# VH-VL binders against Laminin subunit alpha (LanA), part 9

Target 1, 191 residues: Laminin subunit alpha (LanA), of Drosophila melanogaster (Fruit fly) (q00174r1585to1775)
Amino acid sequence: SLLKHVSITTPEFHEESIKFDMWPVPADEILLNETTLKADFTLREVNDERPAYFGVLDYLLNQNNHISAYGGDLAYTLHFTSGFDGKYIVAPDVILFSEHNALVHTSYEQPSRNEPFTNRVNIVESNFQTISGKPVSRADFMMVLRDLKVIFIRANYWEQTLVTHLSDVYLTLADEDADGTGEYQFLAVER
Below, E stands for the ipSAE of ESMFold2; O stands for the ipSAE of OpenDDE; V2 stands for 0.75 times the mean of E and O plus 0.25 times the DockQ between their complexes.

## First folded at step 1 (VH-VL)

Design t5 (framework fv_tocilizumab)
Fold by ESMFold2-Fast, scan of step 1:
Structure t5 (fold): chain C 191 residues (1-191), chain A 123 residues (1-123), chain B 107 residues (1-107)
Amino acid sequence: as target 1 above (191 residues)
Amino acid sequence: QVQLQESGPGLVRPSQTLSLTCTVSGYSISSGYYWSWVRQPPGRGLEWIGYIYHSGSTTYNPSLKSRVTMLRDTSKNQFSLRLSSVTAADTAVYYCARDTIFGVVTPGYFDYWGQGSLVTVSS
Amino acid sequence: DIQMTQSPSSLSASVGDRVTITCRASQSISSYLNWYQQKPGKAPKLLIYAASSLQSGVPSRFSGSGSGTDFTFTISSLQPEDIATYYCQQSYSTPRTFGQGTKVEIK
């Protein structure tokens, strides 16, 4: 299904949680094609150096058995076209946000400015931590998945204004098939 | 680029309050990051004192928590350290440092440091 | 608190030698370990973050490895300008803690 209500946010990190302002970008500004979302920081009046994220709404995950995402893989591709410069920003790559808490994942692999960057994260508690950097139990992880509201996907890696394209967002479910071939695609048109 | 500079009295008497200010240039402290204080007694190792987030939230080293206060002044792009009831054991070079976003899996590391300010506690 | 123990506390080596420093955490810290270089009278300088990532502008002769509780920092070919005290530091939990330091000198 086509994601029409996507937000761009610059969250504030606290010891146990995040605080963020959701300001929806008009769909025609962030969706260049049916399968690609665009973050163009030159369209914003903010010239900030904070980490920014694509926010994926939870409704599709809830309808597609988000709790069975445990053990699956979240994969996505980022492509930086132009307008990027400045120093590298250190920030988490994926944030799972719920009414109870926020859990974060960071990849130590860094993207290159001129190449598509594909990230893949296995949805298990050992790959996530609390905002304060503590490990999370399986029971607490499942509580976050059950009440999941937003998945944040990192949109910028360098301080200077940049253009970022997000495509090929997939969630592979561990229990979908015996051979693990089940997949959900978040950025696609229904046919 | 980003520069940090400590300022404040270099001599404090026992039982008084040690007060230092860190002035940041090249980056607005209200835009992000955690801002830390780290000290080093002469000839010894490094000890983290605490940090302040741009919103004003603070976390202090438990060994110093009862004596430490950190504040921010966004209009001057500064953050400060106050350490009460000082003794000779508090004699150290005090550094301010920019800390990456705390608590995220991305490692909190100190990428920019002030030059350090020696504070001697003596009568 | 997480305690960080470095070994050795000091070492002397010749120019061109391979120098290895180890750091042990009192509990698992995943890969949230950083290495700093400090020269006399100067502030510490970040060399390695996330156990193995080289900071921009730092010479490639410096490297780091390890995860969990055991970490290693290596200078592949010691240069005169590398004379300094080196510190490991964990960022897994507060308070942030440093090793006691390893002083590197020329023989």
Scores: ipSAE 0.013, ipTM 0.471, lowest interface PAE 8.6, mean pLDDT 78

Design t6 (framework fv_tocilizumab)
Fold by ESMFold2-Fast, scan of step 1:
Structure t6 (fold): chain C 191 residues (1-191), chain A 122 residues (1-122), chain B 107 residues (1-107)
Amino acid sequence: as target 1 above (191 residues)
Amino acid sequence: QVQLQESGPGLVRPSQTLSLTCTVSGYSISSDYYWSWVRQPPGRGLEWIGYIYYSGSTTYNPSLKSRVTMLRDTSKNQFSLRLSSVTAADTAVYYCARGPLWFGELSYFDYWGQGSLVTVSS
Amino acid sequence: DIQMTQSPSSLSASVGDRVTITCRASQSISRYLNWYQQKPGKAPKLLIYAASSLQSGVPSRFSGSGSGTDFTFTISSLQPEDIATYYCQQSYSTPYTFGQGTKVEIK
């Protein structure tokens, strides 16, 4: 599993409109810019009234997931039908783009010049949907960090086009020793 | 050329752990594919065991999940299968394979090892 | 789990014959179906992916069709080197499952 578990203590979210062509989020808005650290995840807060979510990335990759190509040879989506409680940070159907990780993190390995371009997505030309053809809801920003085994999910407020209130998730560094092992805490925040 | 090669003991005693390693050449296991194990009992069909992704994320066949562990060693470009508490029903040819791709309808197994026969016998 | 059923379990045909194998899924799998060829003592070889797409380097006499629950694999003109067991496999959801196989023999 990529994540042990996370306790989400944020208010209910509201969703209106999300546009895929608004990605990627600028690199200087990334909540964590160090990705090579070895880290144990710790829960800062567990609220008895709130669900704890086990490994979001592990869940997206492993249970009831279907991988579909849309919008051309290199336009891919990852989607699943099993649900979270949608009040917090992720809808049951999610679009995950591998090229966002490639563009925002140095830990992503690019294929060699002679390999198939199977891990690239042309977002501008893509029309993503679930297997049933239903439009997929997502946060404005989602990044997968291979080294830290974490997903950052947030909604950016674009007053002209996007007014989605979703929880931001970020990792707070506490300490780091000589081996790169430190304590980290997860916190979900509503924007 | 991508090549996969299984290695490990051909005989395992009942109740012990079956351990196999797949060595990959010509392609990095840290890339955009899952890496899988598939088995075939003598004279029978194919059964998917599970896969491991470059991140270390794994998915196992529910029928085997309580007994299966898959690991990767990126420094040696290898991934491994461990199957605990084996019985005669686990006697099979074990294949490692590249696939599926984690993207879209290209979810297939394109490169396979030659297969390693593992016999479970007392 | 999604169950895959192939028909027939075995067949015998003459060189040059058109051979048809069918595969049925216990639930709709859209076009997430692959076909593999396995010769005795060898690993399976991918022939068809996404129900109807021919893998690079595979002879054009092999083809696939279908969607949903019913799929067909065809060899338009059987050759001696095609003697093998053929398997369908669904990639719609984990666990990935295979049909029981169809053994193709020459008379």
Scores: ipSAE 0.000, ipTM 0.447, lowest interface PAE 16.7, mean pLDDT 59

Design t7 (framework fv_tocilizumab)
Fold by ESMFold2-Fast, scan of step 1:
Structure t7 (fold): chain C 191 residues (1-191), chain A 122 residues (1-122), chain B 107 residues (1-107)
Amino acid sequence: as target 1 above (191 residues)
Amino acid sequence: QVQLQESGPGLVRPSQTLSLTCTVSGYSISSGYYWSWVRQPPGRGLEWIGYIYHSGSTTYNPSLKSRVTMLRDTSKNQFSLRLSSVTAADTAVYYCARHDYGDYVRWYFDLWGQGSLVTVSS
Amino acid sequence: DIQMTQSPSSLSASVGDRVTITCRASQSISSYLNWYQQKPGKAPKLLIYDASSLQSGVPSRFSGSGSGTDFTFTISSLQPEDIATYYCQQSYSTPFTFGQGTKVEIK
């Protein structure tokens, strides 16, 4: 279910927009009892200075209002297992994409070549900017959350990145439900 | 029924390379899971050495990374550990283990081999 | 590396007693904590995963709780077959790390 909505892309950046084609992650990259998404750039011929992203699509992102995600946290873990050579790629770490607007986040902490990297992004306008680097108003930020189509999570940091694993993608809601869960999980095994 | 079984020499001389093999039965190692090595010095706690993903990609404990190599042999359904330049501090029971996930994306060792004692001595 | 500290290092209790072991992480690991039982001469056996989820086939007297940095493992009514060393393990990031172990003995 949620795994069917994960894809990989190398977006083309314009002044205030992103153009991209997405291709779904093959079923053999994801097992029923293993919900770690693998980007194997050797197999996909994605190798150079272009930033690559995991595109996390959830049926809930397109069906429901996501304003309740405001003030919550996006958390995920990246692990780079092979091909850490070459120059560092300068690109945003997280992109919130709606049909009419894209907002980007660059994290203060950046990954080390052979270490797992856990990133946590508080979903508020002060942590995001337009592609051109301009501040985002709360009204504009809420419009993006209201019409959120895909969340892009950066998949490569160095030119020679060959294999990246994405695991444990959560979007925590600011309003906890009665059980204190208040959480969307994008990579999960169904019961 | 999936089973893991370690094999290799029980005695290794200082400065030599320790080599162990884990034979997996009942499941193809190239079809899924992460396959790990974990060691335990006599009377001490557990130390994770590294894993090999079903594709062949590896990740090693930084404390051991310069000395560790893990390989897979899909035709024999085995994965192996090589630890170079051993000393008495590498004397331990070596386990191979499989990682699995629960209802949510979480990571745990659900299946272990019986363990193989390797003594580093002259 | 994330350091895991268990307490106590050992304990002795009577059959039927409630036994509690704690585990503390040097940084927040969310709920990415597992508990293993190891009997002498045997490989570790998974009891609890994801801080509180009971592994299939494991008796209900074993339970876990906690999140962030502080975690607790409980045996509600100690049985003779529960004599073992218990280890916590974080799976939040590599290198995966274990607590030093808690040896449980019966008086």
Scores: ipSAE 0.000, ipTM 0.451, lowest interface PAE 16.9, mean pLDDT 78

Design t8 (framework fv_tocilizumab)
Fold by ESMFold2-Fast, scan of step 1:
Structure t8 (fold): chain C 191 residues (1-191), chain A 122 residues (1-122), chain B 107 residues (1-107)
Amino acid sequence: as target 1 above (191 residues)
Amino acid sequence: QVQLQESGPGLVRPSQTLSLTCTVSGYSISSGYYWSWVRQPPGRGLEWIGYIYWSGSTTYNPSLKSRVTMLRDTSKNQFSLRLSSVTAADTAVYYCARDRVTTYYYYGMDVWGQGSLVTVSS
Amino acid sequence: DIQMTQSPSSLSASVGDRVTITCRASQSISSYLNWYQQKPGKAPKLLIYAASSLQSGVPSRFSGSGSGTDFTFTISSLQPEDIATYYCQQYYSTPLTFGQGTKVEIK
């Protein structure tokens, strides 16, 4: 499942769209283990400053769509290794991608070099924008959630980033019958 | 089954604008993918002209950028190519194609029109 | 712009022969390369994407390999219906660029 549904990509942002440049790394080279994804920038043959993203999709959740995630939280942890001479790369932290639309989120808290970073994003339209920075209506937000293909989680923040690990990816779901909340784990420790 | 069909004049006079339309059936152009134009002069190789994303944003070959415009008509499920100030060097078979791009994979130009020969002559 | 150069420009082979075509990029394009087949008077047909992935419905005698700047396309056992011009194409960056083509004919 997850092994077939993980990728690393470097998007090119246009006014209201994204072009994807896929890294030619097989999913099994990205999935370090069942709880951790790895982006190894030392394997890249070009020296450029593009933002890179982990693409994460849970097959079961995608089949049932993500509408029940409205109002829930996406949480994840990043561990970095980077050089100290590079500049900060300005880019969104999270991209919700459907085949018809892409919505972006930039977190207020930003990571520090070579320190773990835990991020938490509330999945509501007020926390997302279009690629060009325009606000998103609830109707447009729900259309993206209904046909959600991938959640992109940013993998590099600085020039000379060497290795990034992504772990503990969770998405909270609303469950009206069970006190209005639930939890879904995209990438979690096997029991 | 997705099908693409080019249409437009087969003869264009020098200095005029070449205008072609690609009609798509079996898939909505506003639902995804990049939609490309590629040309091939007689007996020569393939040259990419540009593409339009399902959202309407465009990217053109820099060698043609000053003369090229691509547009969508979502109500007719069509996308079009306009190439201004044509010369004999623009004589070619013009193809429209779908660039299949997903989050995980680029699949290349997986569906092509049959091609439309455009001759530029006085 | 990334320049794509194919070798050879043309070749003649017998049915059942192994045919190899090469494509070289002017800079590293990782594995961002496709191979197309074009028969006379017809539109190109995608055979291989991402350097080595076989397009759905394409016979297994076609294969691709390579990364970086050097790429190879192989037909393991040439069939009469394989007579065509073959093009490589990079999608690492715009403008998208094609090789000049390799014409495959039967002896």
Scores: ipSAE 0.007, ipTM 0.487, lowest interface PAE 10.1, mean pLDDT 80

Design t9 (framework fv_tocilizumab)
Fold by ESMFold2-Fast, scan of step 1:
Structure t9 (fold): chain C 191 residues (1-191), chain A 123 residues (1-123), chain B 107 residues (1-107)
Amino acid sequence: as target 1 above (191 residues)
Amino acid sequence: QVQLQESGPGLVRPSQTLSLTCTVSGYSISSGYYWSWVRQPPGRGLEWIGYIYHSGSTTYNPSLKSRVTMLRDTSKNQFSLRLSSVTAADTAVYYCAREGSGWYLDYYGMDVWGQGSLVTVSS
Amino acid sequence: DIQMTQSPSSLSASVGDRVTITCRASQSISSYLNWYQQKPGKAPKLLIYAASSLQSGVPSRFSGSGSGTDFTFTISSLQPEDIATYYCQQSYRTPYTFGQGTKVEIK
């Protein structure tokens, strides 16, 4: 079995956990150019009513202490194949995961069955909350970003979706010295 | 304090449509959760019929799908079950129930139930 | 459909006894297994969700364990008010399916 169930707990949250399936994608499916991350991931055999996520690691931010994800924009496109019968799955769309803390985002726009879905998330505290649904201060948000381990991107929305393709993953980093054009960084899957 | 209550005719003739309503108090059915119907023939076990999501989307047990329709009435805070072409095999206690689906990627069981309504299919 | 096999079908035990019921799924359901208690003439009551999580307000003598295909439900010290039929139910995939129930009676 390639599926792994991960439980997330926080120090302030008692007797609840988030459980989800994580599907790692090989790093050789990521195309990197000098200014833009281009990534094509395919999560095969999604045929489950349980939430499934693409796990993406931000190795460049960990190696580059002067650049912060704060204020950046995460954008990605999802393509679904047949199998939209069944329950709409209620789950966060993006999870920022550090060793002991997780922050979640639920997007206002949700996918339609018959078209590609492009999602955009500005990486600021007002767009995220704790697992228990509480707002996060900037100081607490920055602590999570400093020790960020994984960014999870939601892979399924309906119970019987057979294949989900994640493409065009971009993280535009906010740097105080940026000229306003943005810079895209490499995100890699841990294996 | 969420409460569910079934209502509808206790007797239905063979070949006709069984119709039941679940009235919900203490929570708006359009605000969250999955709202289910479950039945239990006398002296037997539980059978899941289907659910309606708070958006109005429905999923039915494939064994009953051709005969089942579920609808919601948000103005009355109710959801209903219609089961067509009934036979004596459809005689059962019918329960409505809320399935708590967590904000947190985990599905919770059916945590709130109505008291059940006995429906007898007899000529 | 996922088939749930529950055993035993019935059992008789004395007050204070440890009671164990098992449930087996025809395929892996991870931890998405719930346990319900049903007293005669009443609706089912959720006791355990996600295989091992105790529902709020339920006495600590009730517990669940297991993952994948094999699950157990335990009453550590049977009380008179625990006389009921107990059902397991998988919520991993629709259609949701129940075990056939275990009737618990006092000797």
Scores: ipSAE 0.005, ipTM 0.481, lowest interface PAE 12.5, mean pLDDT 75

Design z1 (framework fv_navenibart; at its last look DockQ between E and O 0.09; V2 from the best seeds 0.00; counts 0 for: pae E 10.7 > 2, placed apart)
Fold by OpenDDE, look of step 2:
Structure z1 (fold): chain C 191 residues (1-191), chain A 122 residues (1-122), chain B 107 residues (1-107)
Amino acid sequence: as target 1 above (191 residues)
Amino acid sequence: QVQLVQSGAEVKKPGSSVKVSCKASGGTFSSYAMNWVRQAPGQGLEWIGQIIPIFGTANYAQKFQGRVTITVDKSTTTAYMELSSLRSEDTAVYFCARGHYYDSSGYSLDYWGQGTTVTVSS
Amino acid sequence: DIQMTQSPSSLSASVGDRVTITCKASQGISNYVAWYQQKPGKAPKFLIYAASSLQSGVPDRFSGSGSGTDFTLTISSLQPEDFATYFCQQYNSYPLTFGQGTKLEIK
């Protein structure tokens, strides 16, 4: 499998921290194939309104060079099914989780039910905030990348979600026309 | 810390059923899985099944399908394993064990009960 | 089902020895393996992950390695309290499965 160290979690958002409750399921239950993850919500308790996230890292980043992700794009495709009566769940779309910090991204464009949704998130500080909604400096952002443990990608957007598939997860190189072109590395940052 | 306390030893006749309890304290059930593992005398460990309290669903090894039922009472944070149609081969120490997925580390059975000896004999 | 073939079934060693226990999976399971220690009359105790992540309270002399199908538990310098039975366990897929165990005895 190309996807390594995959997980599904339900976060508890606090003022300055996130606690992740990991789903105690084997990887094989999450991995549909080499490029697709599956979250089955049908087994959850009825009326569970908590958000869930896929946790990934090794598939996207070299464990020895997380800083190289700077300026790149995280791209992925989501498809989910849900009931008709559920409400929208407010939560970040992407979470960068490091040993000492967590940064969150919320996209303007949101997925719709029962149709593929492709998202692209540029890995730069301007696209992320602290949990409390504060801006992030480039230096702090690079530290998060340096100590990155997991990238969390949102798995549910609506109540009564049934099944979510996450597929075609990629980290692409930075565009020359985008802010933060190419690989960026601070010389002072040690890995 | 988390503690798992199991019910006492059982002596059963072939064909009967046994129900073992596992009381969790010192922590929360959360989304952790409660696993049941047995160990026959002088033998290795055999996974029977698990239940995820938050989900309310159980998974069983095929070997025990139709003969085992794992349940939980969330209000008392107690898990149960009932094994029916007992055979002499079911003689073993039965353990409950909490399954936890540690972020970026792995899945482990991190807390265990003290074990319940179930003896099946004519 | 994924079979975990553990070796050796038993071994004798002395205090201070380097000990290696191996576990082979019947199929590729990434690094989704955990090791346990069990002493007589006691429940198994989680020891270490295959990815060498230590559980709090576990001495540094224990280390796990391996990926794919071959996994190893290493005790760099055996201590008296380390004589026990060790088990590998895969958590790649249901059903969860264990190796047969390795009984580590004092020489």
Scores: ipSAE 0.034, ipTM 0.672, lowest interface PAE 3.7, mean pLDDT 87
Fold by ESMFold2, look of step 2:
Structure z1 (fold): chain C 191 residues (1-191), chain A 122 residues (1-122), chain B 107 residues (1-107)
Amino acid sequence: as target 1 above (191 residues)
Amino acid sequence: QVQLVQSGAEVKKPGSSVKVSCKASGGTFSSYAMNWVRQAPGQGLEWIGQIIPIFGTANYAQKFQGRVTITVDKSTTTAYMELSSLRSEDTAVYFCARGHYYDSSGYSLDYWGQGTTVTVSS
Amino acid sequence: DIQMTQSPSSLSASVGDRVTITCKASQGISNYVAWYQQKPGKAPKFLIYAASSLQSGVPDRFSGSGSGTDFTLTISSLQPEDFATYFCQQYNSYPLTFGQGTKLEIK
């Protein structure tokens, strides 16, 4: 059946925590098809400067093997439209959220208006920080992966964002064998 | 196998506060939305608000904004609703109710607590 | 806020009757409608979601239909245990809102 765990949220970042304000939008209005999500900002106040995130919980993780994501890549494609006079919104690009902890990633490469952008984030502790910007130990990183509840992917980058599409989200597992005998696994929005 | 068990009946004076608890069992507490709904004697159902524990977010009906606080204690899998500045019109049965947030069931309310009667009288 | 208007407010019926309860939304809400049954002194019981999908364990005599603004709950052959109050609920937008209820009484 359709992916059950899609959402859009607006976080409130505190020094050591994140509190999310969920958009009151049913999943059927977010999920355009089996591989594409939509966030429609035109129904929000135009002056809203807060970042928003797609949540792609449970379906991506239904394989019961969260620790195997270590060393793999999270990949996704973004495309958004926006007004031309808005300011850049400073926020993390990816949040790994567990019940008791959240880790954030900011990619150096950033999407541009009206251009498809494919991103790939290696799932290792060196690419992530605590909410306060501190290094993450491998042990703490693995604890998040073991109890991973939601992966949040940023939906807006500038004020006046109109519509954002997130497509082709998948997690590629690490290849343990350097000769290429390892396996990659595609995790889609509704497989 | 989901079960929601609420705290017992309360009698309160106008101007005071009440805090009702809702203990969840038989499911993953943090993955679902917990809602509060009330029903005045002989009347229909009125949604008060919800909280989604995994995100820590709460949403309230405008009528209750400023008077209600919905919280969770993840360690005890318990949700709480506190209503302040009580008036006689707040006399009702208060229900907790679980909903999804992630599929076409949406925020429909699939499991309900037994209800907690709150009586506000002088 | 989206207003949900149920009709009728009450019905009298006999065991075996077919009963239809309607619910109208003040604006389009796709199929984001649930239905509940409530007996006196008890919590509501979940029946239907997404306008027409039966919750597991709900008897086949219950059915729902509709999309957009107009929704219907039907009980095809009324049983003694079906005498109760029925509510529709929208979950398209916050705040979540309920219809005022339809009381189904024994004739």
Scores: ipSAE 0.007, ipTM 0.522, lowest interface PAE 10.7, mean pLDDT 81
Fold by ESMFold2-Fast, scan of step 1:
Structure z1 (fold): chain C 191 residues (1-191), chain A 122 residues (1-122), chain B 107 residues (1-107)
Amino acid sequence: as target 1 above (191 residues)
Amino acid sequence: QVQLVQSGAEVKKPGSSVKVSCKASGGTFSSYAMNWVRQAPGQGLEWIGQIIPIFGTANYAQKFQGRVTITVDKSTTTAYMELSSLRSEDTAVYFCARGHYYDSSGYSLDYWGQGTTVTVSS
Amino acid sequence: DIQMTQSPSSLSASVGDRVTITCKASQGISNYVAWYQQKPGKAPKFLIYAASSLQSGVPDRFSGSGSGTDFTLTISSLQPEDFATYFCQQYNSYPLTFGQGTKLEIK
C-alpha cells in the first residue's frame, strides 16, 4: 500500500522533554556465524515493553582506544520475525557505552516487521545525546570513544518481537589514507 | 582493587522496612550493574534485583516487586536496597554484588560486599 | 523463571581427587552460566563466566564446560582450600537464578 503523502517530525529534545525510563539489557544472543547474531525473545514475557540490545564487540579496531571511529559511519541490518502484533517500544536505537558514560542515538527511520531494516549513524557528537537528553560536547564524545566498551544496537521494537537477526555491522573510519576511508566489519561473538 | 562495603547488621520488627547500603571503591561505579542477592540461614542464593547507575533505573525479581526499591547515590558511589513490609522469612544475609552486562561475562557477579545480616523478629 | 538444579547436593573427596559438579537449566540458556565458590561465613567468590572462561586469578585446575541446558564445573586436582560450597548461576534472562549449591567436603 502507497501513501498519498507523509509528514515526519523529529521531536526537539531538551532535558525537560526527553524521558528516559529505559534500561538497556543485552539481547539473548546466539552466534550463528562470524558476522551474524541472533536474539531470541521467545522466553520473554508477553507485553514486555523493555528494550533489548545486541552488544557489539569490536575486534577490528585498535584495542588501545576507538578514537579513530570519530567521523565514521556505523551501519547495520536487522531482520525481524514475528507473527503477532504488539505496541511499539520507544527507546534509542544505538548506544555508545563506555565505563564512565553512555551516549544515545534515535533514528528517524523505523523498522517494518519481516523486512530488513538498514540503519546508518554518523559517529559525531551532533547525532548523540546524554541519557537525560542533553547535547554532548566534542571533548565528552571523544572521551566516550577513547574508552568505548560496547556499541549497543537495538534488537526489539514491538512487545511481541520473537526473533531478530543482526548482520552486516560495519564501521567506516575517517581518513586512514589510500582511498580516503578505511572500513571495518564487526565480528560476531559468542556471549 | 574493587571493594564493596556494606552497612551493619539490622534487627527489625515485622511490617517495618530496612535500608541496606553498599559503598563501592577502587574502580568504576556507574557503568556496572549493582545487584542485590540474599541468603537465608542454611539456604541458597536468591536474586532480588539490580540497578545500572549510569541509567538510573532498576529491575526486580517478581517476588519482590512492589516492596523493594534499589537506588544509587553517584556522588558517594553508594547503592541502596530498601525492603518494606518485612516478614520473618526475610531474615537473611543480604549481599550487594557488581555485575557486568556489556561483555562476555554478562551479568556474572565479580565483586561482592561482605554481607549485611537482617533479622526480622517480633 | 529458569530453574537451575545442581548435582550432587554434597560430595566427599580427598586432596588430589578430580571432582565434577553438574548444573542443569530448565530451559536453554546458551553459555550464559557463571560459577561461584562460597566458604562458610563469607561472600561468594567469582570463578567462571560464559560457562568456560576463567576469571583472572582463579587457578587453572578449575574448568567449566557445557552449553544449552547441561553444565559442568571440574576441579582437576583438589587442594585443601577448595573445600567449599559451589553455586552455578544463569544470566540468560531475568530474574537471575542460582543452583541450590553443592557442598564439597573432606572424605
Scores: ipSAE 0.238, ipTM 0.672, lowest interface PAE 4.0, mean pLDDT 80
ESMFold2 (binder alone), look of step 2: mean pLDDT 90; pTM 0.937

